# Miniprotein binders against p81326, part 183

Target 1, 226 residues: p81326
Amino acid sequence: MLHFGGFIMEINHISKILEKEREEYIRNKVEEYLKQGFSKDDAVNKANQSWRTYIGHRIQDVIYNLLKKFLKDSGLKVTTDKALNNRNLPEELDKVKRLIAINYGEYLFLPDADVIVYKVENNDIKIIAIISVKNSFRERRFETTYWKLKLKESPVTSHIKVFLATPDKDNEISYKCPNGKPKKMRIILEYELDGIYFLKEDFEETEKAKHFGKIVEDIIEISKKL
Key: E = the ipSAE of ESMFold2; O = the ipSAE of OpenDDE; V2 = 0.75 times the mean of E and O plus 0.25 times the DockQ between their complexes.

## First folded at step 18 (miniprotein)

Design K13 (at its last look DockQ between E and O 0.70; V2 from the best seeds 0.00; counts 0 for: SAP 82.242 > 70)
Fold by ESMFold2, look of step 18:
Structure K13 (fold): chain B 226 residues (1-226), chain A 83 residues (1-83)
Amino acid sequence: as target 1 above (226 residues)
Amino acid sequence: SEEERKIYELLWKAFFLLWEALFLAEKGDYEEAIKKLEEAVKLLEEALKIAKELGNEELIKLVERLLKRVKYLIEEIKKKLEE
């Protein structure tokens, strides 16, 4: 009736509202693209891509602003990959960018690092954690694990925790062995990453797979050890 | 439409407040959590008003259900704190 499960009830209602938003968003976008002269098939494809970008940004903004607010009093700062992709960076963010970059010979690339948590101590920057935000696991399902492995290759980045945050509305990684069969994606993600944080209640909890409400405490504890 | 966009901007602000309330409750700040939930109620009520003006019956039902649940949570938390 009234308990933590009651909050999951609001999250499920939110999911239904988001499905309605998706339907209305796509309808409006298809109409816009048709007016621009695209074929019906092209308009639909473009509308779906637009929605994926839109909803990803919305979820990322929520996560970013929550972490920024609730980590501030612990001396932790938060930025995003979008902010770091700006060519005209403040010096502090330029240092953050350089501290997470992966070296590929002559080339330097940023990992998939939607949200970055760092601290500034004695005018030095220490990267604490990178949070990858995934709305679905349709494509490049293990890209986050690739970036974790690359960060482990260098002593200057090997300490960086890599987390995945997801609503996982379609239960693609919510359970380790649904129907008695191992879910490869859940098992590998949990094994390789430092944590998976679900924005829902209906998932199999483990030491690494937790409700998103625990992420602030976890990040603060990690920062004390660095 | 412009009004549909306005509804979803209000709803996303309310969603953020709901998550804020969750984090506040998780660390024991129940009074501040109630305050955030009450702010979310105001935004949900504004979104509901616009949805009714548009005649969007599906969204009306969804927002009404969420609004009622949030109000129940506020009252239950207040009741618990009075004991």
Scores: ipSAE 0.739, ipTM 0.891, lowest interface PAE 0.8, mean pLDDT 86
Fold by OpenDDE base, look of step 18:
Structure K13 (fold): chain B 226 residues (1-226), chain A 83 residues (1-83)
Amino acid sequence: as target 1 above (226 residues)
Amino acid sequence: SEEERKIYELLWKAFFLLWEALFLAEKGDYEEAIKKLEEAVKLLEEALKIAKELGNEELIKLVERLLKRVKYLIEEIKKKLEE
């Protein structure tokens, strides 16, 4: 549809403008760290790290709030791993926490779950999907895959869909075989995960690799099958 | 500067609104999508105003282009609703 293409184009345009924020942010942070007595190199490194954290949280928050809003009418709820890291949890969230926990023998640990989608039916909680949000893949490239595989190992969690949402600004996984060369990361992530959703226009679309605009519909459809 | 920060905050809000509009349009709720886009236009206009005050020519150009395109998108959707 003409409007869909237009929407994506404008979203991409804003994203590009927002990238200019980095330049200002880095400059300001570098100045701050220099005033604190750090060397120029250290200041730059710290500023870059700070930016990565900042932008990561921004994107995650956007995704979280979008999913929260657009899944609500379908009776679906969303939370985050951060929200689950409390000692005193409401009963509902405590159940959610337990239902996504991975068994390591003496210990239970939570997967990285930037967004957790679940439904409540007759006081029973069903976990539907976990969405990992990554801005870049410079570090921990297969971390999401690890969690997906771990979740598959238990009948309690094997049904949970694991999705990756990313703007993939560096085009690390946007294409499977650019210039005839296979991108290992894209191929593996697409194979192991239940879906990859791109917050961008320029990517190779497949059955599992879709535009982020499709994620709500897909989650709702999955929820109906559980 | 504080003014630049405000511009980017407005852009983040507009970014969110554009995504909302997209999701609404995907559901066929074009009227509500238009409302979100119109809200985004307001934010972008404010951002543009600040950018002009700062004299940031690059940002002015980028925001102006975006603003024009979003307005165009609104008109296209409106036309579709009339069909």
Scores: ipSAE 0.729, ipTM 0.887, lowest interface PAE 0.6, mean pLDDT 91
ESMFold2 (binder alone), look of step 18: mean pLDDT 87; pTM 0.851

Design K14 (at its last look DockQ between E and O 0.67; V2 from the best seeds 0.00; counts 0 for: pae E 4.7 > 1.5)
Fold by OpenDDE base, look of step 18:
Structure K14 (fold): chain B 226 residues (1-226), chain A 83 residues (1-83)
Amino acid sequence: as target 1 above (226 residues)
Amino acid sequence: SEEERKILELLWKAFFLLWEALYLAEKGDYEEAIKKLEEAVKLLEEALKIAKELGNEELIKLVEDLLKRVKYLIEEIKKKLEE
């Protein structure tokens, strides 16, 4: 996908757009906190903390919208864990919810599933992939891996592909052995997950670690085999 | 500002059109790809106008860079369409 040398350059544009969005967001939040009576330093700190939460959701939304748009022509559908949290779900989403649930004996819990890709064939739902979106790996570094392993334990969910999408701004998992030192997190995530997709240019590409631009094609290919 | 937000909105829309166009081009749907890119150009031109009115040099540069890219892709796809 994106043989016009384009996707790499397009990622740069995303970063630039997000940076401008950050600048605007911070400015507005600082102003808001100043009006609330906070000092300038406190306002800036609070704004930055707010941004960290906001940007995580923003990236998820971008990825969701991209996948929803590009997978639509292939007859694939996209939803989110947030959409599944409703008490009254349409039948289709209720089925999706049930098909990704993990059994803990007396309880069923949902994996962290920022984006869920599924198809409907003959009124049957097949879950194709779950995409976890991580802006940073400061917390819960292997949470996605945990969910992948749990999904593998059931014949109902074992076929579900689990992907990680990240800009990895801090280069926590961009390279396996930078300067000859193994990055444990990269190695484990790549081993356990079905794929890692980077929203950046500077990373070590492997069979499982790819540019985010490849995710649509990969999902479509997987969907044809299910 | 509201104008800056509008610029960002236009940039995102144009960006999505760009990606869609590239996807279409990879499938050989060159005509539709060009159409999407032309739509992106329109959005970016609007964004550029607003950015210039604001005098925001950084946004101007960002929009111009994206415009350059989109126009380049249009020309490249047109070449393929003629092959």
Scores: ipSAE 0.362, ipTM 0.732, lowest interface PAE 1.7, mean pLDDT 89
Fold by ESMFold2, look of step 18:
Structure K14 (fold): chain B 226 residues (1-226), chain A 83 residues (1-83)
Amino acid sequence: as target 1 above (226 residues)
Amino acid sequence: SEEERKILELLWKAFFLLWEALYLAEKGDYEEAIKKLEEAVKLLEEALKIAKELGNEELIKLVEDLLKRVKYLIEEIKKKLEE
């Protein structure tokens, strides 16, 4: 019997599709680099470096399109940091940009927010959540927590939920205490952020660490409280 | 190859239709959910044809698994609609 709750049962297909994309991408890039005169070893290394950049953009696009489609009927709108950086910025998006900006004295900067969810009520814009998309935690592993802490400093932005979405292929944050020892990165990210959403099935679930399929329900519930 | 890339694109489209259908079914919109799943079946059948032509067993299995899942969901949602 089918259970329709939370879209959890289908998350494994995202991980399988992404793995096949990786295999195809790497094969094509190795061929490209070999044609450019790189050795086989150099071509493989460069192809893997190229994949790490590409997969971040790919995952962000997937998440943006999913959220845009699934939140539309709930009156919620979705944008990206790329859209907010365009020179041709509509008034609505200019307001979104201003509402997430962080004050550094005479300067205003945007947090690193890959996907932004907001709603419009009587020409007032309310920022609901930002989602940071991370494929790997080898570099800038706590950047998202820094931005959450900065958003908490002002009553204007302190309500904004900060989520992390990740496939976590290398199990860098999948478990709190692997082999009986606390994993600092998982524990700090879970403690400081409002939620971690995994694009895979094999991880330790908690009330903050969830399957990605739960993110739509969570965002809708939060929006009703604002 | 370009054919593998085509299969992956069809799989993504079918997957998004599957997710949309599950969301619709959760809201009780069973007829529209079935429509989305039937669209996904057509895309998956095209992907399976290409995967079989290539002889890529890993892609064939992935497409077959998703196709079986979508067809199962169609039948389960039809049962809900008949209630």
Scores: ipSAE 0.162, ipTM 0.536, lowest interface PAE 4.7, mean pLDDT 82
ESMFold2 (binder alone), look of step 18: mean pLDDT 87; pTM 0.844

Design K15 (at its last look DockQ between E and O 0.03; V2 from the best seeds 0.00; counts 0 for: pae O 4.9 > 1.5, placed apart)
Fold by OpenDDE base, look of step 18:
Structure K15 (fold): chain B 226 residues (1-226), chain A 83 residues (1-83)
Amino acid sequence: as target 1 above (226 residues)
Amino acid sequence: SEEERKILELLWKAFFLLWEALYLAEKGDYEEAIKKLEEAVKLLEEALKIAKELGNEELIKLVERLLKRVKELIEEIKKKLEE
């Protein structure tokens, strides 16, 4: 169901942009850090670190745009938690916001939801999936799992699929038992989440751990069952 | 078509390899970055072959452009290795 032309254009466009942005970004950041008094080596290291943070946002944007584009043909809609943080929401998005809210008794809070996929049928909104995008797992290893578990606690949200999308650049969760040693994080994430989608080729594929290219199809399939 | 789907699959794989290569290059692992890019070239060449077999001129042009860019990137990284 992927629009062939659109898919190719996005790949080409994204690749081209990323290359240009990296060179320019690194150069600019190195210069900035040099001006701040850092050594050349430190400046380069800091620039690279800054780039890793920046690219994380780009990955999220890419995923959002790809899903938005490819799911549109199936009548599915996509939004983000950022879009839902606005004070003046359109009625549709206000409903989406309410349908993903987690009850903490006196308070309602939203889960971290980098991408939210939903459909509108007969003026009713059905939340299909939440995709969390993680570039690295250094700071918030099980945050997505927490939200999944919280969503499961309510009949209003229990049906919502929670997916993790990651390039896993540091191979933190790419393999379950590398060298015979279990990777706790991979095992737990795969167990608790509905799926892990890798933006890379080198990983241990399972029923739940798939290449990112499969996410659109999987979401469409889920949407048909709701 | 099945062939078109295969092309898309190859392009996705190539894209992710490119992404990985960029990360590796960022870390200074230029040799591994080049390896990823060379793998991407192989995938794109396969995609190009299929596109030519299909006679899809638009796809051919797109894949050729991607190939060119990936090859250029390899050369750029190689230059960095020599520095």
Scores: ipSAE 0.022, ipTM 0.372, lowest interface PAE 4.9, mean pLDDT 85
Fold by ESMFold2, look of step 18:
Structure K15 (fold): chain B 226 residues (1-226), chain A 83 residues (1-83)
Amino acid sequence: as target 1 above (226 residues)
Amino acid sequence: SEEERKILELLWKAFFLLWEALYLAEKGDYEEAIKKLEEAVKLLEEALKIAKELGNEELIKLVERLLKRVKELIEEIKKKLEE
């Protein structure tokens, strides 16, 4: 009954209130990219991407820290793809990295996973879930489903749950059939992923589409079955 | 401006504390939840002070609304602690 969604909507309003700040940020970034030799159109696109990345990283950091805090009492550990890409990688994290890698012949690549949940039992590591954090779906609409499908192809990764966490402030996937029209992106994401967790109040709740506050108990329940 | 970015960082810290407090309250850890919410109130009061110095009416209204709700949540959780 306690919801994170109401305060996530307030975060979205803060972004709107700071539109002058956004304009200053983008103007300064455009000038910076122009000095680097980019065309005006390219500089504008890069500046807008920089702003979206900044806001997206803020959301990802909150999600990481909340999961790390609340899953530790259940013996679950949390890491990020950024931590797994460090050159000086502790043995535990090196094992996590190898356990989620996807095979492309001679090459091994990590899925696009923002936050990874795992447990350690008797010096063995079990990957529980990967959470992808998406602020918008304009360009990379089905990237998370691609990684879920790739993880399903191998017996060593097929058990890994793939979740999507999103504020979806532009309402791109909040409803299955807005105005009676099926929303392809919402329907396919919900079908293929193990869950979608909304960082807002206004969305169509289903068995797989829930408020973000439910993710901790869902992960704990999954971990008990592994 | 740098001041508006400071307000945004304070709001993010307050939202993290709020999320943490709501989860703690759901688990029945009411005393720790109240501590987190009281810390969030301090951050929101700092953000309000800066917003007033800037004269940003939309931001003032938003922070005042958040403060009111957070203080109401503190009282709701204190009531559950008495039970």
Scores: ipSAE 0.164, ipTM 0.572, lowest interface PAE 4.4, mean pLDDT 81
ESMFold2 (binder alone), look of step 18: mean pLDDT 87; pTM 0.846

Design K16 (at its last look DockQ between E and O 0.60; V2 from the best seeds 0.00; counts 0 for: pae E 4.5 > 1.5)
Fold by OpenDDE base, look of step 18:
Structure K16 (fold): chain B 226 residues (1-226), chain A 83 residues (1-83)
Amino acid sequence: as target 1 above (226 residues)
Amino acid sequence: SEEERKILELLWKALFLLWEALYLAEKGDYEEAIKKLEEAVKLLEEALKIAKELGNEELIKLVERLLKRVKYLIEEIKKKLEE
């Protein structure tokens, strides 16, 4: 990103806005849960849990909208796993759904795919990438890795790139060896995934670990090779 | 309050426009970047107005800082456009 000397300032602004949003959200949810008869402590805990879910979805939506907009000019299409959960899918999305499905013998299951990027050429659909969006790594730390490995097992899905996008606000994977101590999660995720994209400035950049601003270019480049 | 929520909504919209603008500028699409930033300015000015009406000093300062940043970026991109 154009270091107009101030990307840090933009992040600071985001953080401040999120903080204010959180404060308001928590206050409202606490009040709601208190009215439902929960104790103060329970209300606070539930509100915090609700916030984690809320902010996660919000970040996913943001990423989805950004990718959808910036990839459109390249003729690439974007959908979500949520959109694929419908019983009555348009033919195009039904094909997308089938092309990302993982075989478990008698059953087909979809990977966690917050954002799916695909192209349509000559009425054929090619899946380009799946982007998993993680706000925090408290739960299911290697779930994205699992799905990547499962996708690799089939010639139908082996070409699909799997990316992780995260603000990593707790610095769980921002650095490989902070203070000389290896961060297992960073190392494994970077090794197994096709890329990690950070919605922040303070991280260790590598060939696979990049700022989120690079994801569009990378996806477009991949799409040209498929 | 509803007004505070509106301010936050405007701030988020402005931030996304800022992000888009920076992306466009990186690609050399300076004119379109400036348009996005100008739109962000409008949103921030609206947010500032509401914040001032509420007398919320924290939000006022937040919006003003972002406004300053966006305006600065407009000027910087304009310089690049002239090169």
Scores: ipSAE 0.327, ipTM 0.692, lowest interface PAE 1.9, mean pLDDT 89
Fold by ESMFold2, look of step 18:
Structure K16 (fold): chain B 226 residues (1-226), chain A 83 residues (1-83)
Amino acid sequence: as target 1 above (226 residues)
Amino acid sequence: SEEERKILELLWKALFLLWEALYLAEKGDYEEAIKKLEEAVKLLEEALKIAKELGNEELIKLVERLLKRVKYLIEEIKKKLEE
């Protein structure tokens, strides 16, 4: 049986495409930075930093488009944090933004909410889920769990499911106890988040850690309960 | 180069169609799944053409592997339709 996420996680295809895309991207960016006058070492460092941002956005675009397409017939709508940061925001999206924003006194911040799923019912907006897309956990290891905890602090946002979607190329969270010792990052992420969805096949599957192909079904099921 | 980026973009678009098709097939929408896979084949055939013009053996091999997998899936889903 071919599962939704199974083929995209086959190492011969997705991993190879990502590596070739990385090679091409880094080569072009290093040349660009060298022409701007940066040293070789600085150009390489900047290119690697740029790649991490780029690949995260690439994966986000795929997830956004898949969810938008497959959730539409269930009455669910999808937007992104990029769309919510536009200056001329439609009123519907302005309400979505307000419903996920976290108050820090003088400041309002959006959580790490790369993709947002919501519905409109009786002219009211209900936020269903927020999906954070991570290619690497080196820089912002637990940011997603922090935002889940902040959303839980208010009864108006405590129902919002917070999911993590990742290829986890570095195998940082793929297994709970590799080599017999608990992997702190996997244990904490799985405990605090509502789900982790892997864009690969080689990981320890649990009730909360699943192949990405399950995410559409899970979101639809959650929306029926709200 | 720009040609290599074009090949990789075609591969990503084909993988998107593949992901759609696998989801559709899981839900029993076999006809639509085949349609998406056939569209993916067209994109992969274009990517293969460009890769051959470049003479990039690694990209040729990658595209051919994905083409073989997508064509295999089309055949398997067609068998499901006849059941």
Scores: ipSAE 0.166, ipTM 0.544, lowest interface PAE 4.5, mean pLDDT 82
ESMFold2 (binder alone), look of step 18: mean pLDDT 87; pTM 0.856

Design K17 (at its last look DockQ between E and O 0.54; V2 from the best seeds 0.00; counts 0 for: pae E 4.3 > 1.5)
Fold by OpenDDE base, look of step 18:
Structure K17 (fold): chain B 226 residues (1-226), chain A 83 residues (1-83)
Amino acid sequence: as target 1 above (226 residues)
Amino acid sequence: SEEERKILELLWKAFFLLWEARYLAEKGDYEEAIKKLEEAVKLLEEALKIAKELGNEELIKLVERLLKRVKYLIEEIKKKLEE
């Protein structure tokens, strides 16, 4: 195995670049919010939140494009929850939307599904996997787990694999027991989810915790069993 | 600045290529992985040029470090292809 020595893009370097981008972004957003009449503290808080959203979308877009490119040759298709939020959906996407919906009695709601992988066979759609993309786990630590558990409750959705993709910038879940202390979040996420894929090199690899480079192969393998 | 934005754009594109290369390498497609890494080098070199023009020492150091690592990775993969 080519120990690709620390594959170059240490999230830390991205983080530094992103941090400079962040500084500029924050400065510009703060100015914008100040002009809108917000206090300095509110402007800073809003700018920081906006940045988190911005960077999250950037990472999500990268992952989406990677999956779209590499799954295409296998005949698999990808979409996003955002694409499914349209009122007028093509028939195919409308079916996808219905097949990932979670029943709450009078209402159907979609899980957080940054990327949805599905196949079309004989005009039938089979949902293969949902990939949640998270940059950090400061907020909503177990949201992906919640959706996985909800999907398991229905025979319609119980087969859908739920994966987490993360650079884990802050090393929140990269190791199970750093310094002999169990990381609750890593252990729970790994237990409840079908897999965790790291966009970094420095992490504890397990059967379920892998480098992101393995996700395409894993999805293809799952697709063959459905 | 517009130039800083351009640097960031180039870096994001380079990152994409790096992840793509990693995937390809994991699949044993080392030749294609090298191609992606070489493309990334081009983008990073462009970013470095802009960073130098701006005199942004922090970005210069960052991009230089990335370039060094990518080039090293290319060499490592090439060695594997010769084995």
Scores: ipSAE 0.250, ipTM 0.643, lowest interface PAE 2.4, mean pLDDT 87
Fold by ESMFold2, look of step 18:
Structure K17 (fold): chain B 226 residues (1-226), chain A 83 residues (1-83)
Amino acid sequence: as target 1 above (226 residues)
Amino acid sequence: SEEERKILELLWKAFFLLWEARYLAEKGDYEEAIKKLEEAVKLLEEALKIAKELGNEELIKLVERLLKRVKYLIEEIKKKLEE
C-alpha cells in the first residue's frame, strides 16, 4: 500500500526541532534571568530547570490535542492532570479524578498521569488509559511503573492501561541490549507497562515498544474490548 | 531570537498537520490527507522565508528538507487517487 517513509523521518524531525528549541529557549531564558539580577550560575541552573518543565508541557499538549482530535469519533474523551487539578471541576471531570485516585488509608492521591483517556456510557465513566510523558529519565526513572502497580491493586482501576510516551533523545531506553549489555531501565519499563511509544525513529521495536503513530489505533482497540 | 521562535512554532504546527495527514491517509481518506499536507506546506514556506531573512543556514536546510518531503508525499497520494 502507501508507504509513509516520510512519517518515520517526521518522527526524527521532532528530535531535531527539540534540539533547536532547547538552544533558543535556554539562551533567551539565561538572558532573562541575568536581567533580573541572578548570577550566571543561578541563571543557567534556573534556565535548565525551566526548559525541563517547558518541554514536558509542550509534548503533553501535542499528545493531548492529537488524541482528542482522533479519538472523538470513537466516543472517547481526553483530559489532562492539569485540568483535573483545577479548583472548579465540572462533575464529569470530578468523577474522572476520583476514578484514578489511589487510596493510602486516610489519604487519597492522584497518580502521575499526564493525559487521561476515558469514555462515558449510560452516565458511567470508564477510564481507558493514562499516558505519562517523559522527555528524559534523569530522575524518577520508574515512577510510571509504580503507578501502574498501584492501579493494579484495586478492582476499580486494574483495567487501566498505563503508557509511556517519550522522544528518548539520549537513548536511555531505546534498546534492550545494546552491545550485548542489558539496559535495566528499558527492560523493566517494557515488562511492567502496557506500552512504550517513541517520538523518534531510531529504537528497538517490540510488541510493547512502538512508534507513537500507533497509539490511536491501540487505544481504540482497547476501548472496544472493555 | 523572536524570529527563530516563530520558525520553531511553525515547525510544530506543521508537525501536527503531518501526523493528521498520515493517519488520514492510512484510513484511505486521501482527499483530507492532501488538504492537511497542503496546509503544512504553507506553514513551512513561511518558516523558510523567515529562515532566509535571518541567514540561518542550519534552519534553512532543515526546513527545505521537510518541505521537499511533504511535497513528495502530496504527489504520491495524488497518484493513488488517480488509480
Scores: ipSAE 0.203, ipTM 0.571, lowest interface PAE 4.3, mean pLDDT 82
ESMFold2 (binder alone), look of step 18: mean pLDDT 86; pTM 0.846

